# Designs tried in a protein design chat: miniprotein binders against b1l550. Part 122

Target 1, 279 residues: b1l550
Amino acid sequence: MRLPEELLERARDIHSEAPSHRIKLDRVGSFGLKVPVEFKGFLLLAEADVWVSLPEGRRGVDLSRQVEAIYELSNPPKDPFSLCREAAISLLEKLNYADSSGVSIRFDAPLQDGESLKYYGVEISSIASDEIINKIRVEILGMTACPCTAELIRAYKSSEIAATHTQRSLGILEVSTKAEHPDPDKLASIIERAMSSPLRTYTKRPDEGGLVIRSLSNARLAEDVVREMIHLFLEEFGHLPEDTHILAAVRSMESVHMHDIYAERSFSLDEIRKEISSH

## First folded at step 10 (miniprotein)

Design s3
Fold by ESMFold2-Fast, scan of step 10:
Structure s3 (fold): chain B 279 residues (1-279), chain A 94 residues (1-94)
Amino acid sequence: as target 1 above (279 residues)
Amino acid sequence: GEIRVTVEIEKDGKYIIFEYTFTSPEELEYALKEIERIIRMAGADRIRITVEASSEEEARRLADEFRELAERLGYDEIEVTREGNRFTVEAERE
């Protein structure tokens, strides 16, 4: 039996030969690598994917050099943003037959929540070619409340705060830009502020009452949440290059239905500015 | 049989904890190399690896491999403890 390192090095000679069919491949690489990173004072175990483009005349990619590129840069652990960008650049340097390279890094980011911590999902990537494109996706759970039911009960009770059904909703912000990655904590904050209320890791009875009251007084449709996320994003990040592309989405896990409600909008900063200005 | 490995890494008072579950020798060999790489990259000043297996013999054999790994990584203080089919390897740099 052969060690994986020896096997990969022997396979490298085969990879330089002509393929069975002269077809370019967009993405070939090593997926699911575990790398330690330092994020805002925390040591986290992240999951990384690394890849390169493969030209039509080459049979395969040197996987050993891909793994080496990210592992060398991960020792000692560094922030995942610098790691992502530097590894993508290093891949093109090490694998000169490639036209482009990419690195994605996923981790659960800690966020201070009162006296405890909660976690939200972060996926960042850098794609390198003649320029570098940086992408970040933030996903965080919050609460939404139905405004239609709230309005009906409010009218019936002649009360400013009405009862309605609430549900968990996943908010998503994805940004693709030639600038540096936006701060994920700021993206998470935008998502939470757009929802009826945030979710808490630990809730005492008084805090629980406050959460329910906030949700009821701030009832929002999935469509409302997406529009608010876009509005708040433009306030915080409207300075990014005009060709920056954003996806804003929310998936409401409707507690009274067998199905989910989903709303999204994709746009470039140039596109959305023209749309808003046309009114 | 099924083998469960829990790895705890400490560096400058910061921690990461992760788990593996294996049912085959191939999975185990791959994971051992990955665990070693993660420990080396993290530059851990303390590690704690807990192994659980279907048999005491299997768990002890794997714990010995992690003890040898800790020695190769240059840890000064290495302790192995047992509780049934569970072995824990703790190692620290002084």
Scores: ipSAE 0.305, ipTM 0.734, lowest interface PAE 4.1, mean pLDDT 83

Design s3a
Fold by ESMFold2-Fast, scan of step 10:
Structure s3a (fold): chain B 279 residues (1-279), chain A 94 residues (1-94)
Amino acid sequence: as target 1 above (279 residues)
Amino acid sequence: GEIRVTVEIEKDGKYIIFEYTFTSPEELEYALKEIELIIRMAGADRIRITVEASSEEEARRLADEFRELAERLGYDEIEVTREGNRFTVEAERE
């Protein structure tokens, strides 16, 4: 069924009315929109949220204008970063009553894993006002191995490759910056390199034994992984503006416990550099 | 009263598949607009939309709406097939 034109015209008039209470709203928009995007040669179906600020004197936003803004820019499908930034700007231009706008786009990103693909989670945002703030969050699973048990068994057997328990760990990097969005593949690479090993066949020696040996040779606590992620992030992205804010976190699904271990650190680039320099 | 719509989109050998489930005509109206925009944005060479409803009449009505959508989007070859309360609209650009 299609809505009648006269019904849509009536809805717009209502949105322009004064509200029952003169209260500004920070985010009003369309959430859970499906949008096709082009990512590194793949056509993917992403999920998008679009929003604008609503002034105290206006009852509602024109939701169809929000959908038009993102969809006009996504034909043909383009990279999600350009789409995110351009749509946020377009929303602010098209909805002139708004002081700010935002767009978030979520998708599972394919990553080459030898002869196959694996996937990691990506969420990007652009928030436009007097300036544009770009945010990206990357989540990918890897493997960790317990160094405490490894050292005990190594001492017992005098082996270079110690037996220990291994588990899946979820690595998280989130970056908020006034610069362009960081490349999510590089963020995913940082997370995987900080782990004891990546999951499955992504090695130059693609077999289960190779992954286990790699993990055992690189045993790491969740705390070690977070610190290594921060170190690797600074090497790759230390050139970003000093007010760039980062969250680095690991959730380790410990195979010998009924519960998970979690470690995180939030920081700005200027904070972490001063901290490292003081040591 | 449950309506299921499966949308398959192909562009340059790449595929997107997604599904909607509705319990009311009002929910469907918004989804129809979203589906149109997604297909338009993808610049799809081929689409396949499968509609399944609790009655043949309702499924046929929805399939007709998707057929009209494919016509509005400029698809040249449109086929509608039926299997019980399931209708499939297939459309291609030449």
Scores: ipSAE 0.000, ipTM 0.329, lowest interface PAE 14.0, mean pLDDT 81

Design s3b
Fold by ESMFold2-Fast, scan of step 10:
Structure s3b (fold): chain B 279 residues (1-279), chain A 94 residues (1-94)
Amino acid sequence: as target 1 above (279 residues)
Amino acid sequence: GEIRVTVEIEKDGKYIIFEYTFTSPEELEYALKEIEFIIRLAGADRIRITVEASSEEEARRLADEFRELAERLGYDEIEVTREGNRFTVEAERE
């Protein structure tokens, strides 16, 4: 034994001391951990955040126990959904002073795009307490075209092509549920189908014209895209528990303005069903 | 002040007309790229772009941008006309 080892042992006792102020903290942990995951046949380097609640009577958390919990479960690499759920449960078991734990894992998910790959953003979380809540957020870029200008063009003179301004738009679907995480590829598909047109990683020159024509023919406001995303979500995932919470949003990077257009709706499945079935 | 740009393009007797309204010339850079793309997509034989601004100098500057665009796209006959603070750029190839 060396003196530094004895000092490290004493340092661990500090976390059990009384804090300067008796205030509960909701999330205390290790953020920005790099964790390998296996996603649909791909080995990806993900980033993970790991946390627990800290009671008002305890000064600090055991950070080493948090890191140990996720790394024990990440070797060999496994799917990020199982890793997220299992690590959150393990944290709560290993850190007995906590009344809740959470794990969040972020990565860029590959999606087949013709002969190439494109990527969309995925963030998954599992929060454990008396129950487990699974959360997933999917963000993917698409294209939208303004229907107001398109309608004006058609009103003025006959046209085979509706001309209007187009813009890149970020579609967002976030789901919080007591069931298993929804498949992110299905969420990404919902977002892309709600858009005027998806974006492509690689497009041959003739295909570029087809993409733009499709977008102009399917002109949609950000508000239209959000409503369509909700409609498509209910068709695909309406079977989830009634207390499932959803956020559907679109941020349109307007090409002719210096500002963005943003539209969103948050709802529970119970809430939205009552709204659409109202007579 | 307020800047108004009206774009009219013609291909095989079919017409497309659309408008941009913006407060400053810097928004023009976004619009120019979109206008260029739409003209190329349509394969337009004739284009007519009208710029209306609060001042003659501002309108002339914007009209020059569209004249340069028409030149870059290879139009054969380009005419710029002025009526006060309104400039019209007409370009044609046949």
Scores: ipSAE 0.000, ipTM 0.125, lowest interface PAE 18.9, mean pLDDT 76

Design s3c
Fold by ESMFold2-Fast, scan of step 10:
Structure s3c (fold): chain B 279 residues (1-279), chain A 94 residues (1-94)
Amino acid sequence: as target 1 above (279 residues)
Amino acid sequence: GEIRVTVEIEIDGKYIIFEYTFTSPEELEYALKEIERIIRMSGADRIRITVEASSEEEARRLADEFRELAERLGYDEIEVTREGNRFTVEAERE
């Protein structure tokens, strides 16, 4: 049964009331929305969060406006970068009490791997205030091989090709910039090239052997991978604004330990160039 | 053998096409779940799914699964056509 519309005239406007405590909130919104997006010719099911800041004197946010805004912008399915930017701007325009707005969109991106597909994680966001900040995080698995164990085995066996332990490692690149979102395929490529070898969805035995030999011949510490990722990032994206912020990280799921190894570096383009050029 | 699935979705007069290629049962199971979620979320009034496999029996089996999926999703006009080892399931509702 639908309630009479006359009740709306007598109902309190809860959202515009003073709150119990005059405290600003940084993010209030609808989280975990399912939205279709078009990414490089693929229709993908993505998960979205939309939010705005809430001032100290206002009790609540009009959440229905948030869902309405992103729905209108996502039909028909749109590239997730345009959707992210346009929705953040739209939210700030529609909800005039907000100082800032944001949209985050997460999905698994397909990557061509021969005649098959493999997937990597993408999270993009746009945060609008007096300017817009675009953020992208790419995560992809690769393989690393331990150089320390390789050298011990080489010494022990007097072999030209040393055996060593290999493991899956998760590479992470996160970029925050006033420019457009970097191409996630290029970020994924940087991560894979920094690893001992990439991973594949399927391999036949000759290809699998080649992958293993590549990783053994290109043994790298998690620390080595992070440094290589930064180097490759600067070659590809060094043209971004100097205040662009980057996080480069690797989580190595060490096959000889009950725990993981983690290495990271956060920096702005200005900071890292000064650091590198000081030598 | 290798299996190829092409999914075409019509939304507001625009066509969105994506293709899956898989060689393992695990890949196939994951792809089928993703295809179902995407179609369900798209709100599309018309879909076309083309299945191609190395054998007619494999392609027919998968085409039948997609026909059943279309029925479960509420499509009321479903047509299955065959050309060799290629089967196309076309479904519409309005």
Scores: ipSAE 0.000, ipTM 0.098, lowest interface PAE 22.2, mean pLDDT 80

Design s3d
Fold by ESMFold2-Fast, scan of step 10:
Structure s3d (fold): chain B 279 residues (1-279), chain A 94 residues (1-94)
Amino acid sequence: as target 1 above (279 residues)
Amino acid sequence: GEIRVTVEIEKDGKTIWFEYTFTSPEELEYALKEIERIIRMAGADRIRITVEASSEEEARRLADEFRELAERLGYDEIEVTREGNRFTVEAERE
């Protein structure tokens, strides 16, 4: 049943009324919107969150205008980076009582894997106020091999290539910057190169054997992977503004334990350069 | 019973796929509106919607709603096929 729109002319404007308590809210919005986006030649269904700040004197946010802000810019589908930035700006224009706005877009990004595809997680955000801050988080699975067990097995068997346990590890890179969003494929590549080996969607026995041998010959602690990710990030993205903030992390799903191993480091470009140059 | 709807939309040879499962009429009404919105936003030139329900009668009724949706969206070639309690609505523009 749809009520006549003419009833809206007689109804109270609840959102513009004074609230019961004069308290500012930081984020009020529409979460879990489904929007089509075009990413590197693929048409993807992404999930979007949109929000604005709400001043202490206003009871509610016009949710219809939030949805309009992103939907107008999503037709036809466009790249999620431009959509994110432009929608955040549009929110402030459409909702003039807000002093800040934000948009987050999440999707699984396809990555070429031989004749097949594999997927990695991407979340991008743009937060608009007196300035625009762009954020991106990339998560991708890889393989790690334990160097500690490798050394023990080598000592026991005196073998040239030590056997050790391998496991899936989740690599994470988050970047917050006043510059444009970094390319997520490059972030995913950094994570995979820091691992003992990448994971594949489909392998035949010879290819599978090669990945295992690569992993065993490149055994790395979670701590090693985080340090390598930071090193590779600085080589690729060291040109970003000095106040750019990065989180590098690895969660290793240890095959010999009931629990995971986790390692992380947060830093600004200014901070990490000073740390490295002090040695 | 439980109803399952699978939606594929294609634009310039690129495809997205998504699925809904629901048991209530209210959930279905929301899903129908969301599906229509996504198709319109994507500017899809081809769609394929598959409906599975506990009974043939219910699946047929829902497939008919999606056929009518395709007609309202301006698709020229619309085909409905059946496999037991599964109905597929395929529609193409151009």
Scores: ipSAE 0.114, ipTM 0.616, lowest interface PAE 5.9, mean pLDDT 84

Design s4
Fold by ESMFold2-Fast, scan of step 10:
Parts: C-alpha cells; sequence; structure tokens
Structure s4 (fold): chain B 279 residues (1-279), chain A 94 residues (1-94)
C-alpha cells in the first residue's frame, strides 16, 4: 500500500530541514540533566549539560541522541571525569553533522574535615573536535583577615567592628588543558592553603576562637591570596602543557558591608613562566 | 544611579583597597561612617578616594563630602581631580 501525501508530510524529519536563516550555532543541546556519578567512593547526583555545534544548513539537533549518549555511559555510575570525556566523544560520533561537542558536569565534592565532611564546588567540562580540551573549575570558601585587623582588635577589643573585620572569601581556580582534568582535591587544597584559614564544617565557641586567631596570625589581602594560589599552582601543576590556561581569583565577602573585594589573574603556563623569569 | 567609591589607605607602606557600591542615602551614610572609622584606626598618612557615578553632579557632590571628611580627619594637603564623571580625592598628612 502507498501512503497518502498527508501521511508522508507528517512523517518528515523537522530537524534535518533547512532553517529560516542560514546561521551556524555554537552550542545546542540538553541542559540541566540529573546524572548519578561516583566520586572518590561517594555516589553523588550531578547536573550535566550536553551540546553539539549545529551547521548553518540544518534546522535542529537530535536531543534524544544527546540524552542517550550520556545516560548509556552513566549506568552504572562512574567517575565524572571519565563520563565527561567519554560522553563528549560519543556525542561527536553519534551526531555526524556536528563539528564539535561538549559536556559539562557540576557537583558538590565532599572533602574530609576532621570527623566531618565539608563540600566544595566542582564544574568540569570536555569539549571534543579534532582534539579534546578538558576544563575544571573549583570554588571553595575560606577566611581572610585584613592586615589592619590587629590594630582594630587592639583599639576596639570588645566592639562589633573588630569582630566583623574577619571575612569569608571564595577562592576560585579554573584550568583548561589538553591533558587530563587536574585532581579537584589538589586544587581545593591550593586554595585553602593560600587563604588566612580554612572554614570548618562544625565549629563550637573554642574552635571559633581558634579560627579567628589563626586568621589574624596569617592576615592576607585578596591580592596576596591570588598570588599565593598561583605560586602553589605552579609547584603542583607546573608540568602541564605550556598552552594550559588558568584563572585564579578570590572574592572576599563582608556581611555587614555592601561591597566585595575581588582579585583575579588569567594566564597561560607559557606566559606566566616568561613573566616570572624576567627580573 | 549606581555610585562606586574606591578607598585606598596607605598602611605599612602599601595601599589597602576597599570598594563600595551603593544606591540609597542610608547605605551611603553607613559607608561614610565606616570609611571614617577605618581611616582613623589605620592612622594613614596618605589616602585616596575615587568616586564614580552615572551623574557628574552626584560624583562631584560625593567628592566634596570626602574632601570635608579628609579636612575633619586632619589631612592638610588635599587635592581633588576630575576625569569625566570620576572624581579622585587625594589627601596627605604631615
Amino acid sequence: as target 1 above (279 residues)
Amino acid sequence: GEIRVTVEIELDGKFIRFEYTFTSPEELEMALKEIEMIIRMAGADRIRITVEASSEEEAERLADEFRELAERLGYDEIEVTREGNRFTVEAERE
């Protein structure tokens, strides 16, 4: 039996048709997927974005194929770095019209803190084309104290002003490389070591006093923290490829003031080494 | 419009930078009192306060407030410079 033209028209593949305007799109995909991952012995629920490039002559992407690609690789749950890389490769293999593919996975990573766990933010991605670029961003909270805090304590020992001069700071390290993703625990460690003091998951009054005293003894400007993060990064990861790109940043937050202090530096390993080796 | 104030205080041979962004008179009054207290406690011989606003008139008005503040805090060499809607108050003592 031959099908009527109406049924043939209904069966058309909309996504393979020509678009209204012949414009290439850089990223088209499924964003906000919930994916289980296994990270250092923990089963975590991560959030994933998957995408491909869309050529100028094609109307849409096959979203079902994108979702299938990542979920096929996530069962059973696996390491998020392997999942990220393998899914990006799989997307490019399965969607032959695409020039590039990418996967981003976000989760809160557990970090041992005495007898308790604290969490820090991790976002990883892999972008596949004729090569693979791996990116990782780590964010962790710590404490900083202005060098002037000792003078404030001396002058105003029992005042709220002295107490408010120790502030929470968010440290950020972002790395983009052709090598494997750096270990996020090592990046988190670099950030914490660069700060005046790490934040604890559980703190009672005596521990709170100790934390403040530690911060005051190791008073650092946001600018000091960023420079120290870069120094420590080069000690740990200086042997990554020369075209590796790094962002080091810190945002110091003060709850009683309406402003933040922010410092950052972006660089390639090639660039920073030349800068440091010049007198 | 939004107002940005950058305060740089010389302490132990280096400048410590504070940045403020505010939109209300109450926020401004709190920030001015805080800035005054920090300068007094730091005992800084040199300060630099930069004001940036969407309105030239607003930035100039606020720069005048900081000039008066520097005078009240005992700074004897005060210079106010302008670059568009950005005003910088530089003050030295002794």
Scores: ipSAE 0.000, ipTM 0.091, lowest interface PAE 20.4, mean pLDDT 76

Design s4a
Fold by ESMFold2-Fast, scan of step 10:
Structure s4a (fold): chain B 279 residues (1-279), chain A 94 residues (1-94)
Amino acid sequence: as target 1 above (279 residues)
Amino acid sequence: GEIRVTVEIELDGKFIYFKYTFTSPEELEMALKEIEMIIRMAGADRIRITVEASSEEEAERLADEFRELAERLGYDEIEVTREGNRFTVEAERE
C-alpha cells in the first residue's frame, strides 16, 4: 500500500553522493541512443552518444536528463548538425555541475549515384564548454591499384596490358573546427576523387568499362591518395579558421598481404600552408 | 570471413597477374567485371585463367563464376580443371 512518492522520498540519491575517490571524469553519459534525423530529404535512424564531464565531488551523472536533452530536440526529426550542436548546449544547461558536454551522431549517408543510391559513413560531434568545437568524420570505400606491381609485371612478362593488384580502400577525412560542420557530401567527393576509382551501386555496360579503365590507368599508392585528399581539401575548405584540424587517412585492404596498408597525416590549416609554401 | 584469391591470366601467350581479397559479393562482382573488361580489350582468341583460392569450397564456387565469365566473353571451347583449392579455365574461339 505504499505510494510511489513515499518510496521515492526514502530512496538515496546515489548520483549526488561523494565518490569513493575524488577524481574528475572527462566523459560520462548515454551511448548508443537511437535518434531519427532528416538528412538532405531522407529520414534516417542515427545512433547518438551524449556525455558530460563529472566533477571530483559527485558520484554520478543524471542519465535521464541527458536522454531528455537530445530527444526533446529530435521531435520532430531535424538535420543532424543542428541536433548535435543544440543538444550539446542543452546538456550544459540541464546538468549545471558539468564543465563540458558532447554529442556524437553516426549514420550512413545516402549519396545519389546515377539512378540509384550508395551509402557512406558519417560521424559528427559537437563539444561544448566556453566555446563549441564541431567535428566530422567521413569514411567511404573506393578502389586503388598498385603502380609498382604494374610496372614489375610489365617488365618481367612483357605484357601488352597494364596488370596490377586492385583492392578496396577506405578513405577517411576528419575535420575539427570552431566553424560549422563541413558538408559531408563534399568530403565524400574529395575522397572519391583522390582514389583510383569510386565504387558504384549500379553501372551500365559503358560505365562498367570506364570504371575498370579508370582504376587501371589511375594507379595510386595509399600515400598518393592521402596527398591528393589533402590537396583537394585545401581547394574546397581552405577558407576554414587557421586552427581547424584535419586528419586525412586511407586504409588499403591489400590483396597481396594478410594485413592492410595504412597511411595518414594530421595537421592544422596553419601548419600545412607553411609546409606547402616551403616547397 | 576474407576470401583471398590469386588470378593468373594468359592472353594469346601474354601473362597478367592479379590478387584479390573478397569480403562481400559486391567485391567479387567488381573483380569479375575488371577481368572481363581486360580480356575484351585484349581481343584474345585463347585464354587460360588459373585461380588459387583460400579453400576447396571457395575454389568450387569461383570455378563456376569464371566458367560463366568465359561463356559471356564468347569463347566456344571451355575446359575447367580443379585440383584442391586451385582451378584452371582454358577457353578459345574458333
Scores: ipSAE 0.000, ipTM 0.123, lowest interface PAE 21.0, mean pLDDT 78

Design s4b
Fold by ESMFold2-Fast, scan of step 10:
Structure s4b (fold): chain B 279 residues (1-279), chain A 94 residues (1-94)
Amino acid sequence: as target 1 above (279 residues)
Amino acid sequence: GEIRVTVEIELDGKFIRFEYTFTSPEWLEMALKEIEMIIRLAGADRIRITVEASSEEEAERLADEFRELAERLGYDEIEVTREGNRFTVEAERE
């Protein structure tokens, strides 16, 4: 006899009980899950967070159902964008007490760098409620060069190619939209094109001198890089819905200072178009 | 550990200063090529390169690299001095 079947059927569900205090929670879930994803031909190990809202009358969220949902959708591994959207919808469907759900997936994306690979940071999110909001954040390292010092040396020596100090800079583009996630490779390309020069993972080729000359010839302030990133973004992604929100930022790791320089601008497509057209 | 390199180039009796701080060997390689390019483009008659690292051995090794750089750039009077974990390479040409 397999009794206690009857006792198991009457087992207490603590998550469905009333809480000690009737307070709604905005995000309750499993954070830091390891999930495999397929990205542009690469099998990568990504880190995922999954969550739902919790109503004031319910003590807890069924965390095991959240974990099972995303793992079921991640086997076999699929592209992280589809996984993100499908998991957010699945969570909202499976946990009927929630009025919203969210999924964030983070990974380092490979990018071709000459005959080698370099990596840039990607974080994507999907938040589901009455609608779906998709977010993507891309971070990539590059080089910037100070135009003030370059101008001083150029003026003194009457050189067409100015000399200056360079520094590593982190470029950031974040997009929030009701449309599908933008292609992160295109966002990474925008950031790199806006900088003085891309950073190389490893090269002993003669073109190392070319990277230095490029940086020195294309000296830019962090403020210049942010403005160029916005300009290039509008050329590539101006077709997105007008309520799409963008954050463009640069963090410069100054070689001549003990602190970093940071520049940013956040805007909606509607706002930036009005600003540019108003003169 | 952290490595700090200060490059000073003399133009008409004034030193123009550049400072580099790095922990990555990859960035050090790029910095060396940039320093070479800066000195070449400036055409300075006198340069001073100061290297400071957490290890005296590492600082001395880098100072030797900058001494060789000065030789390649055509400087004919090169002096290397030490003060603690700081090595300074001073080079001159006429």
Scores: ipSAE 0.000, ipTM 0.194, lowest interface PAE 16.5, mean pLDDT 77

Design s5
Fold by ESMFold2-Fast, scan of step 10:
Order: structure tokens, then C-alpha cells, then sequence
Structure s5 (fold): chain B 279 residues (1-279), chain A 94 residues (1-94)
């Protein structure tokens, strides 16, 4: 009711016109849509982006048809992986002028921690063209502690008092594959196991003490955490296609510095296996 | 009462010294873990830990805990000397 029907019809026609400048656009769509999804028994409100490529000869995309496509597939709510893949395919079928389509879905995933829940970040996407590429990114916070023996020796040499520091670190695993999306709970587990200790949503004095003790007993550099994440990833997901691409990264939020420490490695399964077998 | 711990370790011809002050069992547990971490990371061949406690009874209990720490770190020769509310643990690896 925002616009008269005849004005809406004219707006639809405008999208089919030639643009003033004949330039292809890579992504045109509806961003920030709220979509209900079902994830491991939980009903969550996710945020979705949907898009298609736009050829140089067409002025605009039918945005209402994009929104219709994803909402038809989201009622009743389904798992976000199937929704992502099916919506990307549906967009190409419904919008025949597009060379490619994509769907991204973001949500905070619940993770059981004893009798409590904590949350980690998940972003999945499916990009459809000649083939479909599925991507997943998992981010979760944990604890690390510096094992720098040389720094400790140097610091204590001229000081009567020395302190060991711990810090929060964000672990990141991103996977791009022609296979189905990896299970995000397993990716989150890999990240947490690679850290000095996990970080919990609810903390008490005793719980915080336990985290510090664990971090100090299991000291790791950001570089150590990335290598451990890769090792654990290969044990769990080494069966994925050889052209699967992985990003493993850690951002350490240093308490003693005003800047963060960042470590990462990108690789394909083919590349990393050749590297490991050469040793 | 306040407990003061002085740790001296020798690594590759260098001496490292650090101090702790604590008053609770929780602080003691954290201090023991931090001390263990530091000694292990430094790869120390010889250590000397001097503790000044608030009472003789406290010194006796802490001497046992620091002796156990030296044992866990793999030191072969451990000597504990106690005088009143103060004790010293000296340990070295063969």
C-alpha cells in the first residue's frame, strides 16, 4: 500500500531497460533479510543476503522475486545449509538473466557447555554458477598464554618481579568446498581444542581461576594455535575434496600491547598434504 | 597474613629472580601454577625457592607443596631447610 499498483508495474518494467552505462555488476540483491532457520533443534532468527549478477544490458534486478524465492524455501523453517544451497539454485532458475547467484546466512550458534549455552559465530554461503561452491566461516573466542622463554629470561634479568600474561584470542576457520558445508559444531570444537583453554559465557571467581590455570599450563603462541587447528582439521575433515580451500587464523587480543597479534594460513587440501608428506 | 615467595632459577648461566605475595589458598594454587610454568618454560637446571609465611604451621604446609612442585618438575636433588616461619627449597637436575 506504499505505492499504487500502476506505479509498481512501471517500476518492474524499468528494471528491464538498458542502463545509462553498460557495466556488468557482480552482486545485486536484498541484504539484511531476517529469516527463521532450524539449527540442531533450535529455532533461530538468522540474517540473510541474496544476490545475483546483473548483465551490462539490464538496468536492474527484480528484488521482490529474490525475497519471494528465499521466503518460499524458509517456510516452514529448515536447516540453514539446505536453505542456502536451495535458494542460490532457485535464484538462478527464477532470474534467467543472471550468470551467478549467491546466498549468505549468518547466525550465532548455540553450543552446549555443561548445563549452560554459549554462542559462536557462523556465516555460511552458497554461490551458484556452473557449479555450486559452499563456504562456511566459524569464529569463537578462547584463551592463550605466551610461552616466550627468551622474553621471560630477559625481563627477569633486570627485574625483581615478573608476571606471565594471558589473553583472549579469536579463532577462525573458513572452508570453501564443492561438497556440503562442514558441521560448524565440529569446526568450533577444533578451534577450542587448539586454544590454551576455552572461554565461557558465565564466569565466577573459581571458574575464572580454572581458565587461567589451564591457559598457563597449556601455553601457546598464536602461531602454535593456527598449526594445531590445521592438524585437527585434517584429522576431522581430510576426506573433503582435494580442491577444498581452508583459512585458519587466530587474532590474539594482547593485554600488554595496544595492537593485536594475527596469524593465518590459507591452503587447499592438495597443497597441505604435499607439504606435510615432504617432511 | 601475607606470604612472600622468592624464586631464583639458573638457566644457561643466567639467573632469573621473581617474587610473589599472596594471602589465600586460591592465590597459592595460582602462584604454584605460574611458578611451575615459568620454571618449565625457562628450562632451569637449578632452582632456589625461599618462602616467608605468616606462621610456622603455614611454613610446614607450604614446604611440602613446593617440594612436590620440584618433584613434578623432575629435579633429582631436593633440599628443604626450615627456620621458624621461613623455608628454602633448593633443587637441581643431575
Amino acid sequence: as target 1 above (279 residues)
Amino acid sequence: GEIRVTVEIETDGKRIRFEYEFTSPEELELALKEIEYIIRMAGADRIRITVEASSEEEAERLADEFRELAERLGYDEIEVTREGNRFTVEAERE
Scores: ipSAE 0.000, ipTM 0.119, lowest interface PAE 18.6, mean pLDDT 77

Design s5a
Fold by ESMFold2-Fast, scan of step 10:
Structure s5a (fold): chain B 279 residues (1-279), chain A 94 residues (1-94)
Amino acid sequence: as target 1 above (279 residues)
Amino acid sequence: GEIRVTVEIETDGKEIWFEYEFTSPEELELALKEIEYIIRMAGADRIRITVEASSEEEAERLADEFRELAERLGYDEIEVTREGNRFTVEAERE
């Protein structure tokens, strides 16, 4: 039911009132919005979060104006990177009491996998203030094989043949930069190349055997995978601004343990270059 | 350009073959490790690896990599033959 305008005109403007406590809030917004996006020829249903900062003297944010901003920019569907940046800027312009705004968009990105598709996770954001910071996080599953157990079995059997346990490992690359968002397909490629073997949506028996042999012949610790991801990232994206911040991580779902193994490294480009130069 | 590698191994009169196609140097390094693993697993008495690339120089370079692999694996009779842009590395234990 729609209420009469005359009745609504008598209502207080709650959002513009002084709050009970003069405390600034960092993020206030609409979370979990469904928005269509166009990604590399695919029409996908993405999930978006939209927010602004709220000053200590204002009780609330105009949430309907936030929703209108992103939906206006998402029709017709556009690429999620442009949508993210344009919506963040638009929010800051429309909600002039805010000193910062942000938009985050999450979706499963399709990746060609032989005759089928596989999917990897993408989350992008743009945070606008006096400058724009673009952030992207890519997560994709791969396979790792344990080199320690391979060596123990080799010694036990007096054999050059490696036999060891394999497991699914989740690779993570997160980049925060003043430059444009890095291409998520390139980030996914870096993660897969750092693994012992990629995972596939569909394989026939000979292809499955090949993936297992690839994994066993390319056994890597989670620590090895993180270091390789960093190395490959620097080769592809070392040109980004020096204050670009990166997180590289692997979560290995160990098949021989009741628990996971986790390895990570966060760094800025200027920090890692100085560290590598010391060698 | 596109690179094609055909591997044939023989153990106790039993023959196994498989093929690789790749375009990047990184794929080559992984293929070399996979091929080494398969040869060791099979305990192969004889191997034959055929390399075909878009250029004769590229195919020759790759054939040299597989010749070195055969040497590392302990084969004592290694022969490399050429037919155009195809190089075949044949190796067997005495």
Scores: ipSAE 0.000, ipTM 0.353, lowest interface PAE 14.0, mean pLDDT 84

